VH-VL binders against Small ribosomal subunit protein eS1 (rps3ae). Designs and how they scored, part 20

Target 1, 206 residues: Small ribosomal subunit protein eS1 (rps3ae), of Methanocorpusculum labreanum (a2sq57)
Amino acid sequence: MARKKQSGGRKVEGWKAKNWYKVHAPEFLGKQFIGEIISSNPENVPGRVLTVSLGELIQDYSKQNVRASFKIMNVAGDAAYTQFNGHEMTKEFVRAMVKKRASRVDSTITVTPLGSTRELQVTITAFTINHARLSQVQELRAKMVKVVEDSAKEADFESFVSAMLKGELSKKMFAECKPIFPVRRIEIIKSESVSSAADRAAALIR
Below, E stands for the ipSAE of ESMFold2; O stands for the ipSAE of OpenDDE; V2 stands for 0.75 times the mean of E and O plus 0.25 times the DockQ between their complexes.

## First folded at step 7 (VH-VL)

Design p5 (from h7T with heavy chain S56T, light chain N31S G34A; framework fv_pozelimab; at its last look DockQ between E and O 0.85; V2 from the best seeds 0.00; counts 0 for: pae E 2.6 > 2)
Fold by ESMFold2, look of step 7:
Structure p5 (fold): chain C 206 residues (1-206), chain A 120 residues (1-120), chain B 107 residues (1-107)
Amino acid sequence: as target 1 above (206 residues)
Amino acid sequence: QVQLQESGPGLVKPSETLSLTCTVSGGSISSYYWTWIRQPPGKGLEWIGYIYYSGTTNYNPSLKSRATISVDTSKNQFSLKLSSVTAADTAVYYCARDSYGTEWYPLDYWGQGTLVTVSS
Amino acid sequence: AIQMTQSPSSLSASVGDRVTITCRASQGIRSDLAWYQQKPGKAPKLLIYAASSLQSGVPSRFAGRGSGTDFTLTISSLQPEDFATYYCLQDYDYPLTFGQGTKVEIK
């Protein structure tokens, strides 16, 4: 019988057996289990991103086409803890909202919730019933942006993200825009955590 | 079929307020941009402004300081007030439905028009 | 405000003639242009919307074309009932603005 080199087992110095880490959602979302990852080195676990269905996370069928992303920040024992990284409606769901002969009004803005060191870039889109005149498009855009910016000025990070994910901001934007022009739907279709100016400055020092 | 009918005084003294009402029949006033247009005798057409059934208004900047358009959904009517009138405000005044928003075509139904003369 | 310029201001034509009226916008308005016909003592009547779409009940001898800044209304064979004043309207942005009108008279 010939010698066989073991693969997948232990290696010489500096190698560890792979471990499973249970990944949990942030506290404000109930610290629910959202998945597992495997790694031989706990130092390699922070920074990884998991994406889950928001509908499954909060047990709300109306959110099944929304994906939420969570970035691992630290590990304790066999558990990994995350912070909110962003969300996005699936491309298929957004495409299904588009109607011919109607206007799509988009805006991407960055907000810093009250007292937060974290920034969020959010993409807001409105779908009108029919094509809107130029001044109405501009008025719709301004109104939906103002609603989101005002909400961020008055809510901490977790409250703002919760209102966004639960559709509360979308409902408010719709109500505020309806008196201007017939709208079909207004949504925050995407959000993404962005490093703050302070974090960018700190990175340059390192 | 939708019909519009203007009503109000045909003679207004300078510096007073011109007041007109448009009554909509054969259809509901909801869901459209209800519009006033005027035409001085022998001259062209000027868009004055609209009211959306929600109460939202928009005015020609040339008249915005003096014009007020309002809606009374319960009477199926909308109205124009134009303050501080002069002889330059003498015109035939039309009300019209702007189906833009719900449909795609502008100013699809017009009233017959009413002449308002501003004179001492 | 977007200025609309019609040409000619007036014209004389005979029954059966082909008539073309132009309308120019001071800026691009896509195809957000309508044409109206007005007879003396009457309200304007919508003929064409979206530059080229014929309103219900309007005879096929009326045709609109154009986009951007340059638009035309053509009457392919003028009829006695077509002697009227014609207005273009831009509905691209507020305030909505009309051309000065083109009076079509019998020669």
Scores: ipSAE 0.470, ipTM 0.797, lowest interface PAE 2.6, mean pLDDT 88
Fold by OpenDDE, look of step 7:
Parts: structure tokens; C-alpha cells; sequence
Structure p5 (fold): chain C 206 residues (1-206), chain A 120 residues (1-120), chain B 107 residues (1-107)
């Protein structure tokens, strides 16, 4: 009587049902739907970053060359809520703004908006009409930095980011730089959320 | 064609203020760096400073404490004041247009120059 | 301030001669150098800009070369009207600074 070796049925590890989460932009940007994320575990959804066209998000065609990133902070049901994580102009757009025999003036600064513990690293670029002399470049750089710094001191995080993304800071910089040197355009080409010293310290204690 | 013409006294006493005006014709004072340059007799050229059409000024550090450049857009003129003059300030003074930043021509148009002698 | 040193301070040449004037900057100024011609009792006239670009109306016998710190003005065949003082100008940074000049005289 040949003992039928019971073939140990491979326990098909139960396909954990994946849930879809609707990701929304922050309230100051209209809480618009920006995409969907799939996860089998809602606990794994926070911390994920989505990047969308700013033009699509705020329905401004002039901002189609700007990508905005949002970090998921919390999940409620099938909804995921985000905070602003940064933005970046497309490389193609930035390249297109560079002209021969003109200067590109870049400056990167870290700002902390009023009442916020969040730091934002901001990259500003001025595009001149023609080549600028060294001291002029320095003056332009200083002026741009000052405008951004002053704005950060006067605005909360959301207001600052809003002003940045809408181009208000760029306009202000342009207005203040124009009397110094013929500039064609000034743009904040990039921003990045930087972990505060406190956040970094907290991460080390974990 | 843009033309520049210097005007002012040819003689200034020591310790007084040298005042010159440059009249621009054939174009408006806009989008350029309007510049003053001087040349002592038999010597080289010294850049004094500029005024941008917006009123922004920059001066040679050697003269910064004494030089003031102003612009009158209504008259299409810009001026130089140099205070506390000495014999060392005796020179032919030129006004010029610096088109750097708009065009690639540094100091492309000059006035004929005016001799200013500092003498008691 | 950037110092500009011209060489020679003066030279004698004949009509038809090749003349070379040098200008050295105390630091790198890329190609932001101009050459001027000044005749007695006249304002300087722009000859060359951006180290090698000939200003409109300037004869082709004038040529500028160089980048960085060392620059040259060459007159391929000296003409009677070319006897003058020549100045280099750096326009890399303020204050603008001229060379001390090179007087080209008739031999």
C-alpha cells in the first residue's frame, strides 16, 4: 500500500488586496487631485513623493515647464494628503533661456519662512540680455538673494511657496535687478525641502 | 548717430568743485551706462565712473569720495561733479556711452573732450 | 583693480611695416578686452572689442588676438593715418582700466 506522499500545497501567500489612494495637493494649491498611488499597506503610503506639472495643477499654461513635487504626509481612507516638497523647471526650458553672449547668474540659498520650521533651498537664475561684468553679476546675485530672503521673513511657508510658484518673487527680483543691469528674465528654477536640523537630529535618535 | 558733447568751465580753483555736463544728441539716454573718463595732459586714460539710465552709479574707487554723476533725462544730459579738486585733477574730461550689456561695444561713442585746468 | 600693462610704450615704424602691440592683464579677463586708437587732440576711437572683433568701419589691417591675460593688437601694414597712440581696455570688471598706451611714431 504505497503511502501517497501528500504534495505539500505551496501556500499561495494570499494576494494582499492592493488599495488605491487618491493623492491631493495641499489646500493652498486648491487640494486638487494629482494622482493615485497603490499600496497593500496604508502605512507605506506616507513619505511617497508625486511630481506633477504645475501648469496642470493651477491651470496656468505659462507654468507647464514647471514640475512640482508633493510628499504624502497622511492617509485618511482612500485619500492621501500632501505637503509641498519642491519644484523644478524642466531642463529644456532652462536651456532654452540661455543665450549666446549673455550671462546666467545663479544663486542658491536656504530660507526659512516665517513661523515655519521647514527649510527650503531655493535656486535662483537670472538671464541677462548680454554679458555682464563681474561686479554686475555679483550685484545681481546679491539683489536676488535679498529679495528672496526678505520675502521669506515676511511670509509663512505656504504664502512664500505660493508667491514663488506664481512668479511673484521673480517679478519682484526682475523689477529690482532691471535698474542695475539689463536682464531678460529671472526665475526660481528649483526649490527643495530641506530637513531641519531638528528633523535630522530626530532621525538620528530613531 | 549718437553724439556726445561736454560742457563746463575750463578753469577751476583748487578745493572747488569741478562741474561738467554731457549733452547727448541723436539718441535718448536709455539702457546705457553713461560714462566719464579723464586724461591728464600727456598721460593715459582714467575711468571715473558711470550712471546707468535708471540712476544707478558706479565710481572708480580712487575718486569715489569726490565724484558724483547725475542724469537729467528730460534734458538728455548727464553730469559730473568732482569735489575738492587739485592740480592732479587737471585733465581732458570725456563723456562716453558704454553700451556694454545691451550691445557689445564698450565705450563706443565719445565726446570731443573738454580741458579742465585746476589753477589758482 | 585689474592692471593692464602695454608693451611697448612707444615704437617707431615705417609705412607698410607690421606692428604688434601687447597688453597683459593682472588677472584673467576672458576676452573682455578692447583696443582704442587716439590721435592728438581727439577722443579715443574704438577699434576692437571682445579681444578680436573688429568695430564697424575699422580697416581689416587691424587685428586683435588673445584671451585670458595676454592680448595683442596687430597692424598688418601700417598706413600714414595709423600713427597714433593705442590703448587697451579691460571691460571684464569695474573699475574699467586702460593700459598705459603705446605711441606709434614714424620712423
Amino acid sequence: as target 1 above (206 residues)
Amino acid sequence: QVQLQESGPGLVKPSETLSLTCTVSGGSISSYYWTWIRQPPGKGLEWIGYIYYSGTTNYNPSLKSRATISVDTSKNQFSLKLSSVTAADTAVYYCARDSYGTEWYPLDYWGQGTLVTVSS
Amino acid sequence: AIQMTQSPSSLSASVGDRVTITCRASQGIRSDLAWYQQKPGKAPKLLIYAASSLQSGVPSRFAGRGSGTDFTLTISSLQPEDFATYYCLQDYDYPLTFGQGTKVEIK
Scores: ipSAE 0.856, ipTM 0.947, lowest interface PAE 0.5, mean pLDDT 93
ESMFold2 (binder alone), look of step 7: mean pLDDT 91; pTM 0.941

Design w3b (from vj5N with heavy chain Y100F; framework fv_zigakibart; at its last look DockQ between E and O 0.57; V2 from the best seeds 0.51)
Fold by OpenDDE, look of step 7:
Structure w3b (fold): chain C 206 residues (1-206), chain A 121 residues (1-121), chain B 107 residues (1-107)
Amino acid sequence: as target 1 above (206 residues)
Amino acid sequence: QVQLVQSGAEVKKPGASVKVSCKASGYTFTSYYMHWVRQAPGQGLEWMGYINPSGGSTKYNEKFKGKATMTSDTSASTAYMELSSLRSDDTAVYYCARSFKGWILNYFDYWGQGTTVTVSS
Amino acid sequence: DIVMTQSPSTLSASVGDRVTITCKASQSISNWVAWYQQKPGKAPKLLISKASSLESGVPSRFSGSGSGTEFTLTISSLQPDDFATYFCQQYNSYPWTFGQGTKLEIK
């Protein structure tokens, strides 16, 4: 009498209903709708990052080559709220700014805006008209870094980011670098939110 | 509900100073810029500057540098504007108005009721 | 400074009329224009932001258009409550500046 092996019915794990969450930009960017995410568990929504065109977000065509990233911080109902996580210029745009017989001068610095615990790593790029000597490159870097550092000391996080994205910092850097060496354009091509040492430490204890 | 309540009307002599207050309620005071706008009798609106209550940074219209001083008390959710060395041409209604921080929302969504400052000999 | 030239300075119209107010900027300001309504003895009220975005609670008879240097505020059918002074504002660059205003009065 062959014992019929009861085929253990695969418990069809019940399709947990997935909920849609409307993701909004930070308040300083007008809390605009930036997209929707789906999750079966609201607890898994925080920490997700969305990237959108800054030009589309603020309806400024001049910023179409900038992508802004936003990290979801909290969820309330079907709404998800974000903080600025960083930005990046498109590779095509940056490449288009590079000219033959000219120099590209890059500098990366970390700044902490006034009253903020959040650090932002900022990458600045100067595009020169002609080939720059090493000494000139160093002077340009120093000037660019100084302008950004000084700005961070005087502005809170939202104001600093706003100035950065609007291009005010670039304009200031351009004005101050022009007397040092002929430059065509200066851009902050990238920013990244950096977890504070405290945040990293807290994450290790969790 | 968002409300901006300003101090009452002031009458001053030439050369005097006046400090106008604007108390904010119904929102997080430090999350918005507080601006000051004046309107002379029968005239248009003129932007004077703003204060960022978070950190106390200010931006002035060059025309009002040295004339107006903007301060804030975060504990009281109140913004202040002091006008010094008052002249007859400083006679106006002064408004506080809030805006979002940043650059894209630099319009005034809420206004105080206005404070009339009259400078007379 | 960016100069905002508003026209006309005064406009007489009747209830039910379509009215248009124009604001011209001395330089290109993209769409960074706001429109305000001010009644006598009252603070300005925001009507439109970003040249064409109608604020919450503002009647649909109000509309804004324009980009660059020319902007318009339109009231499709004038109501009794619409008689007031209107101002345009640019917030493209500091200092922020206003138009001189348009007084809309009853004919």
Scores: ipSAE 0.406, ipTM 0.784, lowest interface PAE 1.5, mean pLDDT 91
Fold by ESMFold2, look of step 7:
Structure w3b (fold): chain C 206 residues (1-206), chain A 121 residues (1-121), chain B 107 residues (1-107)
Amino acid sequence: as target 1 above (206 residues)
Amino acid sequence: QVQLVQSGAEVKKPGASVKVSCKASGYTFTSYYMHWVRQAPGQGLEWMGYINPSGGSTKYNEKFKGKATMTSDTSASTAYMELSSLRSDDTAVYYCARSFKGWILNYFDYWGQGTTVTVSS
Amino acid sequence: DIVMTQSPSTLSASVGDRVTITCKASQSISNWVAWYQQKPGKAPKLLISKASSLESGVPSRFSGSGSGTEFTLTISSLQPDDFATYFCQQYNSYPWTFGQGTKLEIK
């Protein structure tokens, strides 16, 4: 039988109303609406990550196979505001780039854009036209890394992320790697925002 | 109300320099790029470059590297552009203009009123 | 550099006319195009972004279309205060470039 009368002295934990929160892209992307979440406690909303199709976000269907992730940093009223958290090309899209009798050259590096408190871990993949020798693979990798590192030294966070998501860095790497060995495609297939050494150092002195 | 107010017209001799200011109000100055665009008499618009007031980084159109220097003062919400070694063909109206920082939004939603720089002997 | 070529250079039309101004890019630029109106002695004013998105406060008689290499600004029913010069701008690749302008003269 159901109890009708309460003990009277304790809060009933299951009686909180849930609220919808409208999630917005970062300001450098115009605070565009990217989705909604639900929570009974606004204090639980910061830290959540939303992943959306970049193609849907910017209304450019050539980017439908790119997923962008945004981390909620704060809540004001029914709105939640985010920072860029990373991107990733879909596994199907990357797998479709693989060709027989060709080499795949991978590198994962961490960069800190000019004046940024955040580091970006970036995964670069090159696909050659035909098989490349180890020394050619090493030269390609070095050039890819150098292009991305140099770009980060010259660009602020928003400009670097923009060049990355737009495909500008990929085009630059392609142009600079062609003299080394015939390449079919070079892409930044993943990025992830991570805590910088400066942020960790600041946290330690608190 | 977003507003960009530029410094007044300048008349300069060849070889001199000029520094144009652009005072911003009605928004968070450091959240947007500030661009400079010139319009020579009888000609169209030409993008010169921008400054990111957050941290002071710049990007220049190659045509204006060495000619233009872009700076900002975040405490005054003011962007500056200095033109050095002025020549008669630097005579133009110079605009400041704001944009979002992301590439899909790099159009200019607000413009200053323009500053006429005249270079003559 | 991406060249933006506008046509016509000058356009004469009457109040009430439907007018179109075209802008051709020297290479594909997706839809990263803005349109500006500039009246004599004034700064340019943003009308359209992303080829077709009307800026807040711009009259609905203005519209934009296009993608890739060809873009069009349309005024559905020309009003007297639409006399101005119109510029397209690409923001696909640095350096950003403008069309040479189209001067709209109301008959």
Scores: ipSAE 0.575, ipTM 0.799, lowest interface PAE 1.6, mean pLDDT 89
ESMFold2 (binder alone), look of step 7: mean pLDDT 94; pTM 0.960

## First folded at step 8 (VH-VL; framework fv_pozelimab)

Design q1 (from p3 with heavy chain S56T, light chain N31S; at its last look DockQ between E and O 0.76; V2 from the best seeds 0.00; counts 0 for: pae E 4.7 > 2)
Fold by ESMFold2, look of step 8:
Structure q1 (fold): chain C 206 residues (1-206), chain A 120 residues (1-120), chain B 107 residues (1-107)
Amino acid sequence: as target 1 above (206 residues)
Amino acid sequence: QVQLQESGPGLVKPSETLSLTCTVSGGSISSYYWTWIRQPPGKGLEWIGYIYYTGTTRYNPSLKSRATISVDTSKNQFSLKLSSVTAADTAVYYCARDSYGTEWYPLDYWGQGTLVTVSS
Amino acid sequence: AIQMTQSPSSLSASVGDRVTITCRASQGIRSDLAWYQQKPGKAPKLLIYAASSLQSGVPSRFAGRGSGTDFTLTISSLQPEDFATYYCLQDYDYPLTFGQGTKVEIK
């Protein structure tokens, strides 16, 4: 009598072996190790997103409440390489910046850095010391938007993202808005890459 | 104890320029919106405009083409010029501090006011 | 510009009376409303800011209420020194605009 194959094995050794891939931040952020992933097939690794503390990534304690996201673009050996996908301040941190009897001025805009087909949607928020009058709210919004738009026209994608993540744009917005109304803080609280499929297609044509 | 005092001519001929200066004492001109208001005899109050101590200005649209406000922080003074005046510009002119943005009090300190008469 | 309408334009009252003055905005202004008292020959004096907050040194018989478009100033027991003209001011948006005034006279 013929006997059925035994099913006693725990895993498929050698056939679909698990491989660990060391994931690295983009070159413009120092190509730092940011984590590991497991996959049995290197073809399944691109497209995955990792999120890390920006403060840990750039070793800046003031950025511990900022999370940065990176999308894996390619694999070489046991290493995976990423491009910037977005960032966001934690909701708890943003909520803590809201003060009674003050204005919050928000704007969400999309920018295309110099020479890039990739677009970034950024959310800018200003927190005033006291309630601003409506016309001043509108002037603050226009000024902070103009600073970000002008910066994008003068910087490539990586330079713009670096300035944004390191707080350089926030400092510039603060200085430009200060003559209009007393501000407590101006931040880019969120960004998201919105043309990543087109950028991936362009990278394959290299 | 902040005090404001208007100064300037009390008579101005039609079509000429009204010019007033407000001197701030007992406090710094910094951090506030320095404001001009006027009141025609027996009538209500009209906001003319402000200058922020950094130089940024805003004017009532009814007067914007004729009004200019300036600040001299080294003298702790700000000034109003109103061009092409007519009899309708006869009023008591007040300078005032607008502490909005730093504190919550709109127009919390006022000068005594100075009557400017426009007469042909 | 935001129009501020005061009512009444004048009233006569006796010492001890309760007096109520209303101010209506042509659009919502949150609580960005102030009340001023002006006596003849003098500059206006700030009484109430942020609709209901009493300025330092102002007697507690003065009270402000309201938000949005409708506001009131109440003097709970009129005193001889309260005979004056009262103005509301919106400070929500520029140009800042005053009501047309309410003259409170001795009956």
Scores: ipSAE 0.347, ipTM 0.763, lowest interface PAE 4.7, mean pLDDT 88
Fold by OpenDDE, look of step 8:
Structure q1 (fold): chain C 206 residues (1-206), chain A 120 residues (1-120), chain B 107 residues (1-107)
Amino acid sequence: as target 1 above (206 residues)
Amino acid sequence: QVQLQESGPGLVKPSETLSLTCTVSGGSISSYYWTWIRQPPGKGLEWIGYIYYTGTTRYNPSLKSRATISVDTSKNQFSLKLSSVTAADTAVYYCARDSYGTEWYPLDYWGQGTLVTVSS
Amino acid sequence: AIQMTQSPSSLSASVGDRVTITCRASQGIRSDLAWYQQKPGKAPKLLIYAASSLQSGVPSRFAGRGSGTDFTLTISSLQPEDFATYYCLQDYDYPLTFGQGTKVEIK
């Protein structure tokens, strides 16, 4: 009597139905659909970051070389809502702006827009027409930093980011630097959301 | 061809202000760093300062408190004022064009220079 | 301020001689060095820029070399019109500073 080995049916652990979430840009950028995320658990959706072309997002082809990142903050039903997380110009674009016998002036600064607890690290790059002397480079750097700092003091987070992404800050910097030295272009090539000291502290308590 | 010409008094009394003007011809005063240099008799060259065509100025720290450079674009001229002069300020004063930021040539065009003597 | 030291302060040479003038910077100035020729009663004339680039119209017997802190101006075959005072200029940073000059005289 051959004991029929009961083939232990591999309990196919129930395919937890994966849900699709529609991710939307922040309101100040038009709340447009920017992508979809799949998750079996809605609790795992917050914290994910999506990166999209800024040009596509705001319908400005001049910004096609800019990528904007958005962090999902909350989920409601099948909709996921985001906050601005940062932006970056493509490396190819930045490289293409560098000319022989010209100076590249970089500066990185962290700013806290008015009324915000969020800090943003901003990288500014000026491209000169010709090579600048050391003191001129320093002066340009200082001027650019000042413009960005002043703007952050006067604008809330959304307004500041909007001005940054739309190129208004770049224009202002260009206008302020041109009287000092012949510059070809000034760009904020990168921004990154930095966790506040408070957020870092809170994370340590958890 | 760009030409520069210095003009002003050749004699200044101690404690007074030296005033010189450089007239630029053969080109616009735009897009360059217009510079003053001086050379005491029998000595080397000393950079005084510049004015960018936009009005931005930079001075030698040794002279910053006394030197003022200005530009008049309508006349295609730029000027130097040096206050509280002493015998040590006796020199040939040159105006020059610095095209470093545009054409890569430091101090490529010079005036003929003008002697300024500080004497009581 | 960056200090520029020229050597020698004066030299005597004959027509046809090779002449070498040196300039030392107190700190690194990359290749941002220029050489000027000044004749008596005249303004300095730019000879060399960017340490080794000849200004337009300057004879090929003039040559500049060097980078960092040490630079040289060479006249391969001295001509009668080359008797003058020569100055190096650093244009790396403000204030612009000149060497003390080298007087080339007829032996």
Scores: ipSAE 0.850, ipTM 0.945, lowest interface PAE 0.5, mean pLDDT 93
ESMFold2 (binder alone), look of step 8: mean pLDDT 92; pTM 0.942

Design q2 (from q1 with light chain A50Y; at its last look DockQ between E and O 0.72; V2 from the best seeds 0.00; counts 0 for: pae E 2.5 > 2)
Fold by OpenDDE, look of step 8:
Structure q2 (fold): chain C 206 residues (1-206), chain A 120 residues (1-120), chain B 107 residues (1-107)
Amino acid sequence: as target 1 above (206 residues)
Amino acid sequence: QVQLQESGPGLVKPSETLSLTCTVSGGSISSYYWTWIRQPPGKGLEWIGYIYYTGTTRYNPSLKSRATISVDTSKNQFSLKLSSVTAADTAVYYCARDSYGTEWYPLDYWGQGTLVTVSS
Amino acid sequence: AIQMTQSPSSLSASVGDRVTITCRASQGIRSDLAWYQQKPGKAPKLLIYYASSLQSGVPSRFAGRGSGTDFTLTISSLQPEDFATYYCLQDYDYPLTFGQGTKVEIK
């Protein structure tokens, strides 16, 4: 009696129809289409991050060397909505700004804009015309940090990010640093959204 | 060529304020750190402080409480005031240009110096 | 403040001699060191900046070397006009500080 090998029917895992979601930038940045994401489950779409050229996003060629990242927060139908997640200048651009016998002054700070629970880690870089002495470097660093901190205290999250991305904070830092030492350029070369202590705590409970 | 010239009283009484002016010629008092240095007779050099052309100042911690440097761009001059002077402040005072940050040269142009004696 | 120590405090030499003056910093100052010459009754004159760069108009017999904490000024062949006091200056940080000076005298 030949035991009929039950051909374990390969459950053809039904090709769950993949849906395309149109990802939009935040409203304060024009709510523009920034890309598409494919998912078989809409629940898996939130949390994904898209990175786009800031220059393209805001139609400013001067920002072509800046990449902005957006995190999908929610999905409605075929539309996905995002929040600002951070930005970064291209490494090539930053390198190109470094001059021989000049100083690069870096500072990283975490700020919480007014009325926001969201924290941003911000990296500021000043490029000097010539080499700066140690105390001068320290003074420049302190000045830049203060400008950014003060701005965060006075602006909500969207306004702060807007000012940062548009270069208004850089202009202000430049204006405040120029009287101290010859600087060529000051840039916020990077920002990152940092999970709040509350968010971290919540994540630990899950 | 940039030239610097110190001017002021050569004699100051104890507890009074020493006041000196440096006149810059042959160039604008812009884009540099205008500096004061002193040298007691037979001794070494002591950096006093500077004023940047924007008005930013820095002083030697040893003199910070007593030293004030100012700039008058309209006259192409910068000045030093040193309060509460004692015999220890007797020195040749030099003004100098510090082109560090602009042209790489620390203290590249000096005045001839002026002797200030503190005596009762 | 960064302390600069020069050695020797004085030396006697003859015309044509090789003279070496040393300067030591209390901490690392990279190459941010300058050398000055001062003649009696005159202001100091910049000779060398950035440890080894010769100032314009300064004779090639002057040479600066060193980095970090130890620096040297060398006069390859002493000339009559070289009898003076020499100072090192650190410009790494404020306050700027000078060495004590080295007096080069004629033998």
Scores: ipSAE 0.845, ipTM 0.942, lowest interface PAE 0.5, mean pLDDT 93
Fold by ESMFold2, look of step 8:
Structure q2 (fold): chain C 206 residues (1-206), chain A 120 residues (1-120), chain B 107 residues (1-107)
Amino acid sequence: as target 1 above (206 residues)
Amino acid sequence: QVQLQESGPGLVKPSETLSLTCTVSGGSISSYYWTWIRQPPGKGLEWIGYIYYTGTTRYNPSLKSRATISVDTSKNQFSLKLSSVTAADTAVYYCARDSYGTEWYPLDYWGQGTLVTVSS
Amino acid sequence: AIQMTQSPSSLSASVGDRVTITCRASQGIRSDLAWYQQKPGKAPKLLIYYASSLQSGVPSRFAGRGSGTDFTLTISSLQPEDFATYYCLQDYDYPLTFGQGTKVEIK
C-alpha cells in the first residue's frame, strides 16, 4: 500500500496579481464611474489623474468638447475616489471660436473659493463679434474677471466648480459684458487646481 | 437704406442747454454705437461721445461734465444735451452711426448736420 | 488723448495730378485709421477704413497705406469732384480723434 504524497496549495512566491480599481467622480458630481486603473499595489493608486469628457460625465452633449480632470485621493476596496483637478476645452474647439478681425480677450486669474484651502487658476476668454477698441477690450477683461472673482467669494469650492462646469459663470459674464461691446461668446476655457500660497510657503521651509 | 437726421433749435442762449435729437430711419437703432460729432465753422471735427443701444455712454473728456447722450428705442432716436453753453459751442452738430461693434466701419453713416449758434 | 497731425494743411493741384496726404499719430495705433472726405456744406464721407480698405462706392483712385504711426492717402489721378477737405481719424482708442484736415484745391 503505497502512501499518498500531499502538498500544500500555496501560490508560488514572487508574483503579484494586478488589481483593477474602479474610479469614481467626486460626490458633488454624482460619484459616477469615470474609468479604471490597474495596479499591483493600492498604495500607488492615489495621486493618479484621469481625464474624461465632461459631456459624458454629466450626460450633456453640449459639453463634449470639454475635458475634466480628476485626481485619485483614496482607495476603498476595489473603488478609487477623486477630487476635481481641472478642466480644459479642447484646442480644436477653442480655435473654432476665433474669428478673423474679431478680438479675443484673455485673462488668467487665481481664485480661492469661500472657505477653501484650495486655489483654482482659471483662464477666461471672450470672443467678440468684431474688432473692439482698446478701452473696450480693457473694460471687457475687467468685467469678466470681476464676475469670476465675486462668484468665488460667495461659493465654496464644489459650488464654484459646478457653476463653472455647467456654464452658469459664462452666462453671468455674458450678461455683464453685453452693455459694453457685442460679444459672441465668453467661456472659462481652462481651470487648474493649484496649491494655496500658504501650502507652497510651508513646502519651501520644510 | 439707413438715414440719420438731426433736429433741434438753431439758436441757443449762453449758459442754457443745447438739445438735439437724431432720428434714424430705414433701419433699427439696435446693435450700433450712436455718436455725436461737432465742427465749429471753418474748423475741424471733434468727437463728442456715443451711446450704445443698451444705454451705455462714453464722452470726450473735454465735454464729459456738460454732455449727456440718451436713446429712445421706441422712437428710434438718440439725443444730445450740452449744458452751460458758450460761444465756443457754436458748431455744426452731426449725428453718426459707428458700426465697429457689429461691422468694422467707424462712423459710416452721418446726418446732414445742423448748425447751432450760441448767441445772446 | 492720441493726437493726429496731417500734412500738408492745404495744397493746390491740377486735374490728373497724383496727390498724397499724410497723417501721423502721436503713438502707435496699429492700422486703426480711417480717412474721410468733406465737401463744403456737407457731412464727411468715409473713404478708407483700417488704413487701406476701400469703402464701398469709393472710386479706386483713392488708396490708403500705413500702419503704426505714419499713414498716407493717395489720389492717383485727381478729378474735379475731389476738391474737398480730407480728415484722418484714429479709431484705436477713445476719445476718437481727427486730424486737423487737409484742404485740396484744384488749380
Scores: ipSAE 0.496, ipTM 0.815, lowest interface PAE 2.5, mean pLDDT 88
ESMFold2 (binder alone), look of step 8: mean pLDDT 91; pTM 0.942

